# VH-VL binders against Basement membrane proteoglycan (unc-52): the designs that were tried, part 17

Target 1, 184 residues: Basement membrane proteoglycan (unc-52), of Caenorhabditis elegans (q06561r450to633)
Amino acid sequence: KDRLMFAGDAEGVTISDIEERTIDRNTPFSFFKTGYLTFDGTTDGVAKYWRLPQRFLGDKVTAYGGKMEFEIEFSGSGHHSSEPMVVLKGNQNILVHRVRNQEHVLRSDSPVRITVETYETNYEQLNGAAATREDLLMVLADLDAFLIRATHVAHQTSTSLGDVSWEIAVDRYTPDGLALEVEQ
Short names: E, the ipSAE of ESMFold2; O, the ipSAE of OpenDDE; V2, 0.75 times the mean of E and O plus 0.25 times the DockQ between their complexes.

## First folded at step 5 (VH-VL; framework fv_potravitug)

Design r4 (from a51 with heavy chain S30E Y106S, light chain R31Y S95Y; at its last look DockQ between E and O 0.04; V2 from the best seeds 0.00; counts 0 for: pae E 18.8 > 2, placed apart)
Fold by OpenDDE, look of step 5:
Structure r4 (fold): chain C 184 residues (1-184), chain A 117 residues (1-117), chain B 108 residues (1-108)
Amino acid sequence: as target 1 above (184 residues)
Amino acid sequence: QVQLQQWGAGLLKPSETLSLTCAVYGGSFEGYYWTWFRQPPGKGLEWIGEIYHSGSTNYNPSLRGRVSISVDTSKKQFSLKLRSVNAADTAVYYCARGSYYKYFDSWGQGTLVTVSS
Amino acid sequence: EIVLTQSPGTLSLSPGERATLSCRASQSVSYSYLAWYQQTPGQAPRLLIYGASSRATGIPDRFSGSGSGTDFTLTISRLEPEDFVVYFCQQYGSYPFTFGPGTKVDIK
């Protein structure tokens, strides 16, 4: 299981836009909230994303069917972002997860856990078209970007990410042969 | 080429419990929200409720807690129970398949349920 | 809940003509999560369009969808005999999911 537990270190997480252009390079993260990575700053304009580190990338085909979870919290006001909550890029394909009913799920200063199971049915193409199983597997086969939205409202002053986990099955060698196990 | 086939009693008396089952063939069961709808004669469709393959449910508030949806993943079946039926519950009931994005690409053949004394 | 309305209630046209169907929502539909269905009498609905403008698998290109916010349109560029049935819109932007009352396309 790939996991991010923040304890005074960003663990390689950066802030970028959806095109993975690093932004706010000189703005330090804060760790005032236990278990969270926090970015203090306005998010007016281009939507910002948490760009997950290398250990979440590569061949992640064995993540299929696995549960992805993370916690988010933000401070601010205004309309909710219409940008995807999760963006996966791999093999020149992009799949996104847009959170439905986010106006009822995401509220200022109210932490929420987001769960996305790794099925094509939980993703769509950037243009809104349906994702096929083949699409998802292609992306997972060579995942080169894993983005979680950091901008949630129009007038945001702070955003936090915490407790990121992704169930990944791994091959385990045993004297009796190979077995697939889902890391917890 | 997924197919949904549904069955259950089509004639009920008031206060009885409607019970329908839908079976899924030719496709994956996991990853979908299995959904029930109904359509009164000559009227539009009403969303009844849904169940994810893991068992989590959501129901239409309009049904005032009379609805229960269950799932049997091993059999790739899900069921609908509607308690305390009355004449207003007369409709064609449909099971359907939906993703997280709740448009429905596969439907059962429908079951006419008539509530009459 | 989001209430959907459709217009016209009945649309009378001839084969080969262009059909334009409207669906309006009482409030903005998130992400343009709006679907269109076709229903033949005695049959289950058939998904035509999802996400306001994406055609479902196997749907002919004479069917197209457009719109955002509260106003959506289904267009049939050239009506075929089998297209003279009822069409419903459905929003899935918020719970509970709701359908429009339908537009019946009649043969003139």
Scores: ipSAE 0.886, ipTM 0.937, lowest interface PAE 0.5, mean pLDDT 94
Fold by ESMFold2, look of step 5:
Structure r4 (fold): chain C 184 residues (1-184), chain A 117 residues (1-117), chain B 108 residues (1-108)
Amino acid sequence: as target 1 above (184 residues)
Amino acid sequence: QVQLQQWGAGLLKPSETLSLTCAVYGGSFEGYYWTWFRQPPGKGLEWIGEIYHSGSTNYNPSLRGRVSISVDTSKKQFSLKLRSVNAADTAVYYCARGSYYKYFDSWGQGTLVTVSS
Amino acid sequence: EIVLTQSPGTLSLSPGERATLSCRASQSVSYSYLAWYQQTPGQAPRLLIYGASSRATGIPDRFSGSGSGTDFTLTISRLEPEDFVVYFCQQYGSYPFTFGPGTKVDIK
């Protein structure tokens, strides 16, 4: 299981837009909340994402059937973002995860744990069409980007990411009866 | 077992800079939060701040602007400086090791710092 | 900032009795990141409990912790002579880390 603990270090996480352009190079991250990476910079009207480091990328097909978890917290008010919560890019494909009923789940100054099981039923194509199992496996086979939404509301003053983990599935079969090797 | 030993001047005049050093023995220096606390006589403990071995720091907002914590990884030491002291800074000062989850499992012996009026 | 309160301020008991010490937080403590320390006068604090209920290495099993959210408890099942000292709680769920004011366990 790969994990980001944010123990006074960003651990290679950056802030970017959905196109992965690095933004706000001058605003330092804060670590005031135990186990959180906090950004207090302006949103400037651009949806921003936490971009996960290289160790979460590459061949991640063995993550199929596991789960990823992270915590988010923000301060602010206004309309909730319509952007995806999670963006996976790989093998020239993009799949996204959207939080169901996010207006009832995400509240200012209230941390929330997001759990996304790594199955196609939790992902969509960028245009909103359902993802197939083949779509997800292709993205995981050569994962180029793993983004987690950082801007949640229109008038946001701070955003935090914490306790990121991605579990590799254990004790599951493949369609042909072959077991996947799992890294603990 | 990790052991922390601390030292520094215990008597200061107002406006001077408090300077304390803590040395770490018998354990790893990497991966921990090296932390300073203080306890005024007869009062509770106050978290002053911490430093990671990379040099990254967090300070109590009540002391920001007066406090700095530094680290010397090759010597396994970390130091506290508190500028512009006054009588309210009189306390026993402790260094401690913070785990990666931030509870404090090892403490120095304490240093009484008195600031004369 | 999370404010911790402890009750009672002083707990007067005899050796062999059970002590129950309370800590209450002004806001929920994330992940139950709540620690208990013991402090003998003139000595450094000693970690007893972390994560609300996990006993630190080398701590006798007469010490136990419980609680979540805003309410936490330290229990000493049978007081020994060396236990008549001060106990304080500390949250590490968010910065700045804060401490309770302490409960003094006095011999009757």
Scores: ipSAE 0.000, ipTM 0.441, lowest interface PAE 18.8, mean pLDDT 84
ESMFold2 (binder alone), look of step 5: mean pLDDT 93; pTM 0.937

Design r5 (from a51 with heavy chain S30E, light chain R31W S54N F97Y; at its last look DockQ between E and O 0.78; V2 from the best seeds 0.00; counts 0 for: pae E 3.5 > 2)
Fold by OpenDDE, look of step 5:
Structure r5 (fold): chain C 184 residues (1-184), chain A 117 residues (1-117), chain B 108 residues (1-108)
Amino acid sequence: as target 1 above (184 residues)
Amino acid sequence: QVQLQQWGAGLLKPSETLSLTCAVYGGSFEGYYWTWFRQPPGKGLEWIGEIYHSGSTNYNPSLRGRVSISVDTSKKQFSLKLRSVNAADTAVYYCARGSYYKYFDYWGQGTLVTVSS
Amino acid sequence: EIVLTQSPGTLSLSPGERATLSCRASQSVSWSYLAWYQQTPGQAPRLLIYGASNRATGIPDRFSGSGSGTDFTLTISRLEPEDFVVYFCQQYGSSPYTFGPGTKVDIK
């Protein structure tokens, strides 16, 4: 199980856009909230993401079926971001998870835990097309980006990430060992 | 290839409990939100509730007090119970497969449930 | 909740003709999370389109979807005899999930 528990160190996490261009490189993170990584700054414009460190990348096929969890908190106002909450990139493919009913789930100054089980049914293509099991497994087989949205509202002044975990099962089968089901 | 087959009693008296079961064939059970709908005669579809393979449920607030959905992952089955039925509960009931994104790609054949005294 | 309306209520056409069905939402549908279903009398609905424009598995290419925001369209380029049934739209952009009242495609 991969975990990020922040205790005064960013643990290699950076801020980027969805294209993984580094943003606000010179803006230091803060750790005033116990267990959280905090970015104080406006998020007007392009959506920002927490880019997870190398230990969350590579061959993550064993994460299939596992639970991904993290906590987020933000301060700000305005309309909610329409950008994906989670972005996985691997083998030149991108899968995203958009949080449903986020306007009811995400509120300013109210920490919330997000849970995403690692099934293709919880992900989709950027254009909204369905993800297949094969798509997800290909992405997981060589995961080169793991992004969690940091911009949640239009006028955001602060955002925090905490308690990131991703179940990586030891006894999981390789992609060849996982049965691919043909629906039609 | 994926098929949902449902069964249960189709004729009930008022105050009885509706009980339907849906079995999933030809596909995985994990990762989906197994959902119940109903459609009164000549009317549109109404979402009843859903259950994740892990057992987590969500119900329509209009039916919350009377609805119970259960799952048996080992059998790849999920069931619906609707308590204290009345004439307004007369409808064709459907089970369906949904993802996190709540569109439904496979459906059971439907079961007409008639509540009559 | 988001209320969906569909027009026309009934569409009378002949086999081979183009059908255009409209679905309108009372509010903007997030991410264009709009699905279209086909339902033959006495049968369960069949998913045709999801995400406004994506054809479900096994759906013929004569079916296409378009639209965003509050206005969505299902197009059947060339009607086949089996297409003369009822079509529903459904939004899944926000809870509760709601369906439109349906459009019946009748044979002229």
Scores: ipSAE 0.882, ipTM 0.929, lowest interface PAE 0.5, mean pLDDT 94
Fold by ESMFold2, look of step 5:
Structure r5 (fold): chain C 184 residues (1-184), chain A 117 residues (1-117), chain B 108 residues (1-108)
Amino acid sequence: as target 1 above (184 residues)
Amino acid sequence: QVQLQQWGAGLLKPSETLSLTCAVYGGSFEGYYWTWFRQPPGKGLEWIGEIYHSGSTNYNPSLRGRVSISVDTSKKQFSLKLRSVNAADTAVYYCARGSYYKYFDYWGQGTLVTVSS
Amino acid sequence: EIVLTQSPGTLSLSPGERATLSCRASQSVSWSYLAWYQQTPGQAPRLLIYGASNRATGIPDRFSGSGSGTDFTLTISRLEPEDFVVYFCQQYGSSPYTFGPGTKVDIK
């Protein structure tokens, strides 16, 4: 079970672009909003991502069948970003998640909790093809990056990330053998 | 490759309950939306409703109150019940697999259900 | 809600010819989340294309899709005898998810 609570500390979160070519390790974050990591800087026209710390990386196969949750809030206007909400990189592969109906889900100055269950049906390859279960398991087996979108609209003035958690699935003995059980 | 096979009674009298079952072969059962459609003769598709593997359902508001969908994850099956049928319920009924993004990549073979007038 | 229109309503062609089917949305479709289905008489719909341009599993490469925003196209590069059926589009960019009225491809 991995969590980020943002109680006055960024907990190793940084900001990068989707390719991780530019990683800002000294970003001046704000903590005025309780439970949130806030960035008030401009996006310079390139979509930016919250880059999760090492504790969310490595061998995460046990996360299959669980869920990732986080809170998003932003201030701004204009068209919504076409970039993915979640980016997973591992074993030389990249899988992405896009939020259904994001124009109705993500609104300025309105906090929203995003839940992404760790199943292949929630992910696509960069080329737009559907992810297979094998694709997802391979990425999770050696996870190199876990990115959450920080740039949501064209004219954004602030962006916030809150209460990040990643629940794992736990095998549980039953009379009929092994069964997977989701744990939060 | 994923295959859906469906079965159930095809001839009903008014006021009876339509009951269909769809079995899923191959692929993952978890994470998908198991969906029922119907298509009246010569007309377009009508979405009836869907069920997630957790048992969570969503129904077409026009059929809510008469429709229920259930799932048996251990058998990889899901079922449709439509109560109090009438002649307007005559259609070919299809089960389908819905992605998270709500396109439908695998379909059952269809079951013609006729409600006698 | 997003209304889909398809043109032409009927397309009369011969085997071996190229077919071009149009689907137009009343509003921009997010991420080009548009699917194309084929329906042969007496059979269930079959998914051909999703995400505007990705072929579904087992679909022959004579089927291709393109487009973005409000304008989408299904192309059948060389019509086979089994292709003379109905095709409809479906958007899943925003709720409610909607289907087009269909284009019938008839043998000339």
Scores: ipSAE 0.509, ipTM 0.783, lowest interface PAE 2.6, mean pLDDT 88
ESMFold2 (binder alone), look of step 5: mean pLDDT 92; pTM 0.932
ESMFold2, look of step 7: ipSAE 0.390; ipTM 0.751
ESMFold2 (binder alone), look of step 7: mean pLDDT 92; pTM 0.932
OpenDDE, look of step 7: ipSAE 0.872; ipTM 0.925

Design r6 (from a51 with heavy chain S28D S54R, light chain S32Y F97Y; at its last look DockQ between E and O 0.04; V2 from the best seeds 0.00; counts 0 for: pae E 13.1 > 2, placed apart)
Fold by ESMFold2, look of step 5:
Structure r6 (fold): chain C 184 residues (1-184), chain A 117 residues (1-117), chain B 108 residues (1-108)
Amino acid sequence: as target 1 above (184 residues)
Amino acid sequence: QVQLQQWGAGLLKPSETLSLTCAVYGGDFSGYYWTWFRQPPGKGLEWIGEIYHRGSTNYNPSLRGRVSISVDTSKKQFSLKLRSVNAADTAVYYCARGSYYKYFDYWGQGTLVTVSS
Amino acid sequence: EIVLTQSPGTLSLSPGERATLSCRASQSVSRYYLAWYQQTPGQAPRLLIYGASSRATGIPDRFSGSGSGTDFTLTISRLEPEDFVVYFCQQYGSSPYTFGPGTKVDIK
């Protein structure tokens, strides 16, 4: 239901570190790649994250059972980041999603669509421990941050985010009973 | 520009209740852990406890049972109460703003609390 | 709980010199959960470094942090007169959140 399409505007997305401190505020975003938000700021060796705007936050329990999708593209070289791809913060907890075998999934100058189903099996605590269903539901009930990794390789020259969507599992009554309808 | 201003009585007798209040100006109240620390004279800092903007609390086990932190979201204020004080509770008390990662970027000016005999 | 130790207790230096302050944790602390603070006597602490190496807003370039695991370092590349105060490390990887005992940077 919630969607970001980048057509010359950042749509409220900012760049931060994992602790949501805004960095490189003097470096403007670029939109030369149609449908993408692009950032070319100075690296300091600290992983940077796209910080999603307020409309993706708050009470998002209805997102449980849906999926989030986004496109990423980067230019650069060197070893891949070991940082989480997605960070969700809410209700005094932090859950993360990590891309497995990312060296084969993420390649320079090759856009890729990342899909993460909104289930606890796709998330873990920051220290690597498995997330429970209660952990995920509590985070979603009072979501305060939704971060997507922007730093993918050691010597990165640019990073881009596109076509962000987070579908909501919606129940709809039918004559034969409850049916699930998913919105984007 | 975030500012924390704190106040409360600074001189107490043994067995009284310490009561301090901290007001938050110039920033969002939600999404943070509103925190109390103390620093005995000549000693290091001790974390007392924290309250999330929705009211959930977490306290240092060393003060458990004596400490209470509360929040008034409409006033953007949070308060510390420490029951049954004694001389060991003499310290400068600070309020602070905690991130989700629990580092503390804004601090109140401090309040010296002295417990006399 | 995680105990932090700092060395040296007092570091005697002159203005313009480089200061190196050490913090050691009793067990491993992820770099994301280590901070450094400065405290002038009679004043509240001031956040310098978070996430072991990230400089807080408004902190001059002469302050830098590094380290991982159990060993962390604060470096002041060129001491200014206002830097001759006390410095604390803090871990926030597990509750209770704890501080080191401090290193005083003292003017010779």
Scores: ipSAE 0.006, ipTM 0.472, lowest interface PAE 13.1, mean pLDDT 84
Fold by OpenDDE, look of step 5:
Structure r6 (fold): chain C 184 residues (1-184), chain A 117 residues (1-117), chain B 108 residues (1-108)
Amino acid sequence: as target 1 above (184 residues)
Amino acid sequence: QVQLQQWGAGLLKPSETLSLTCAVYGGDFSGYYWTWFRQPPGKGLEWIGEIYHRGSTNYNPSLRGRVSISVDTSKKQFSLKLRSVNAADTAVYYCARGSYYKYFDYWGQGTLVTVSS
Amino acid sequence: EIVLTQSPGTLSLSPGERATLSCRASQSVSRYYLAWYQQTPGQAPRLLIYGASSRATGIPDRFSGSGSGTDFTLTISRLEPEDFVVYFCQQYGSSPYTFGPGTKVDIK
């Protein structure tokens, strides 16, 4: 299980756009919210992402079937972003997860936990086409980018990320064949 | 290759409980939202509710008080119960497979349920 | 809930002709979360299009979808005999997930 907890250190997390171009390199993170990494700054324009560190990258095939969880909080107003909440890049493929019913889930100054189980059914291609199992496994086999959206509304003044975890599933044999079970 | 097969009683009296079961063959059970629909004769489809393979459910508010959906992952089956049926519940009921994004790519063959006194 | 309407109710055409079906939503559908289904009488619906414009697996390229917001279109470029059935749109932008009343394509 990969876990990211913040206690006064960004733990290698950076802010980037979806193309992984570093943004606001000189803007320091804050840690006034316990367990959170906070970025204070306007997010007008290009959507920003938390780029996760190396320990979340590489061969992550065993994460298939496992739960990805993180907490987010933001301050701001305006319409919700239509950009993906999670972006996985690997083997020159991109898969994204878009949170459904964002307007009902994401509110300013209200922390929320997002859970994404690592199945192809929870992902789609950037253009919205369905992801296949093969697509997901290819991405996981050599994951080179793990992005979590940091821009949630049009006029955002602050955004925070906390308690990031990605469970690893364990293969087990059943009478019906290979099954995956999440490691606890 | 994925197939859904459903079964249950097709004739009910008012106030009885509708009970249908759907079995999934030829595909994975995990990672999907197993869903029930109904279609009254000559009308459109109505979303009844869904159950994730882990057991979390969501129901149509119009039926929330009467609907219960359960799952048996070990058998790759899920079931629908609709309590206190009346004539308005007469319809063809379908089970279907849905993803996180709620479009439905595989369907059961349908079961006509007629409520008549 | 989002109410979907479809037009026309019945579309009479001949094999080989182009069919254009409309689906309208009472309010904007989140992103492009609109699906189209085909239903033959006595059978379950079959997914044709999802995400407004993506063809489901195994669906012929004569089927295409377009649209955004409140207005969506299903196009059948050249009708085949088996295409003369009922077509439903479905939104999955918000719960409860709702269907249109359907458009029947019959033979002229």
Scores: ipSAE 0.822, ipTM 0.912, lowest interface PAE 0.6, mean pLDDT 93
ESMFold2 (binder alone), look of step 5: mean pLDDT 92; pTM 0.930

Design r7 (from qa2 with heavy chain D30E Y106H; at its last look DockQ between E and O 0.52; V2 from the best seeds 0.00; counts 0 for: pae E 4.2 > 2)
Fold by ESMFold2, look of step 5:
Structure r7 (fold): chain C 184 residues (1-184), chain A 117 residues (1-117), chain B 108 residues (1-108)
Amino acid sequence: as target 1 above (184 residues)
Amino acid sequence: QVQLQQWGAGLLKPSETLSLTCAVYGGSFEGYYWTWFRQPPGKGLEWIGEIYHSGSTNYNPSLRGRVSISVDTSKKQFSLKLRSVNAADTAVYYCARGSYYKPFDHWGQGTLVTVSS
Amino acid sequence: EIVLTQSPGTLSLSPGERATLSCRASQSVSYSYLAWYQQTPGQAPRLLIYGASYRATGIPDRFSGSGSGTDFTLTISRLEPEDFVVYFCQQYGSYPFTFGPGTKVDIK
């Protein structure tokens, strides 16, 4: 299980766009909210993402069948973003997770825990086609980027990320013959 | 490869509890939303609710309070209970498999449930 | 709750003709999470299209979908004898998930 607790440190997390370009930050991160990394952002028309550090990248095939979890909170108003909540890139492919029913799930000043189990059924291609198991395993075999959405609504004044974790799956057969195990 | 087979009592009296079970053969059980629908004779389909393999549920608000869906992952089965039935609950009931982004690609054979007056 | 309507109610065509079926939503369907199903009498529905425009596994090329927002279309480019059945649209962008009332495709 790999984890980010944000106890006064960003732990290598940065702010980027979906192409992983570092976005100019005139405001440093804040840690006043215990267990969170907070960024006071703007609504400049650029979608922003938390970019996870190297230890979440590389060969992650054994994460198949496990789960990733994180907490988010934001302050702001207006229409919800249509951008994906999670972006995984690997082996020249991009898979995303979009929060279904997000207007009910994501509300200003209300922390929420997002859980995404690492199965192809929880991901789609950027264009909206459903992911196959082969797509997901290929992305996990050489994971180049793991992004979590940071801009959630049109008139956002702050965004926070907390308690990020990603576990290795329980040891069992899969229908496609891969053995999985739980990271303890 | 994936097949869904469903069973349960097809004839009920008013106020009884409808109980149906669906067994999943082939394919993975994990990662899917195991779902119940109904279709009154000659009418359209109604989504009843779903259960994720982890036990998380979502129900149609029109049936909330009467409906319960459960899962037994060791048996690859999921079940529907609908309490306090009446004549309006007469329908063909279907179980189905869905995923987060590709809905309901495999269906059970259907069970006609008749509630006598 | 998103209400789906379908038009026409019945579409009378001959084998080999092109069919165009419409589905309209009372509100925008998030992410174009709109599916199309075929249902033969006495059988469970069969998924044809998901995400407005992607064919489900094993669905022939003659079926295609399009649309976004509130207006969606299923096209059958050349009707085969087995295609003269009922078609439903269904949204899965917001709970509760809802179905349209159906379009019956009849042999003329």
Scores: ipSAE 0.316, ipTM 0.744, lowest interface PAE 4.2, mean pLDDT 87
Fold by OpenDDE, look of step 5:
Structure r7 (fold): chain C 184 residues (1-184), chain A 117 residues (1-117), chain B 108 residues (1-108)
Amino acid sequence: as target 1 above (184 residues)
Amino acid sequence: QVQLQQWGAGLLKPSETLSLTCAVYGGSFEGYYWTWFRQPPGKGLEWIGEIYHSGSTNYNPSLRGRVSISVDTSKKQFSLKLRSVNAADTAVYYCARGSYYKPFDHWGQGTLVTVSS
Amino acid sequence: EIVLTQSPGTLSLSPGERATLSCRASQSVSYSYLAWYQQTPGQAPRLLIYGASYRATGIPDRFSGSGSGTDFTLTISRLEPEDFVVYFCQQYGSYPFTFGPGTKVDIK
């Protein structure tokens, strides 16, 4: 199980856009909220993401079926971002997870835990096409980016990430990989 | 290949509890939102609620807390209970498989539930 | 909740003709999470389109979906005899999920 528990160290987490261009390199993170990594700054314009460190990348096929969890909190106002909450990139493929009912789930100054189980059914392509099991496994086989959205509203002044975890199920790994399911 | 088969009592009296079960065959149970719908005769469809394979639920507020959905992952089954039924609950009830981004692609055969004195 | 309406209520056409069905939402549907279903009398609905424009598995290419925000369209390019049934739109962008009242496609 991969974990990020922030205790005065960013643990290699950076801020980037969805293309993984580093943003606000010189803006220090803060750790005033126990267990959280905090970015104080306006998020007007391009959506920002927490870019997870190397230990969350590589061959993550064994994460299939595992639970991904993290906590987020933000301060601000305005309309909610329509950008993906989670972005996985691997083998030149991109899969994303967008949160339903965002207006009811994400509120300013109200921490919330987001859970995304690692099944293809919980991911789509950027264009909205549903992910297949093969798509997800390809991404997981060589995961080169793991992004969590940091911009949640139009006029945001602060955003925090905490208690990131991703289950890696070793017993699910087989040399032949996971069998594909035929839906119809 | 995936098939849903549902069963339960189709005739109830007012104030009784509707109870239906849906079994999933030919596919994975994990990763899906197992969902119940109903359709009154000659009318549209109503989303009742859903349960993820791990047990988290969402219900339609229109049912006023009368709804309970449960899951048995080991049996690949999920169930619906609707308490304190009345004539307005008369409908064909459907179970279905839902995905987060690709909604209800497989459905049960439906069960007519009639509430009558 | 998001209320969906559909027009027309009934659409009378002949086999081979083009059918255009409309679905309108009372508010913007998040991420265009709009689905179309086909329902034959006495049967469960069948998923046709998801994400406003993507055909479900096994759905013929004569079915297509378009639209965003509050206005969505289902198009059947050339009606087949089996297509003369009821079609529902459904949003799954916000809870509770809701359906339109349906459009019945009748044979002229």
Scores: ipSAE 0.896, ipTM 0.951, lowest interface PAE 0.5, mean pLDDT 94
ESMFold2 (binder alone), look of step 5: mean pLDDT 92; pTM 0.940

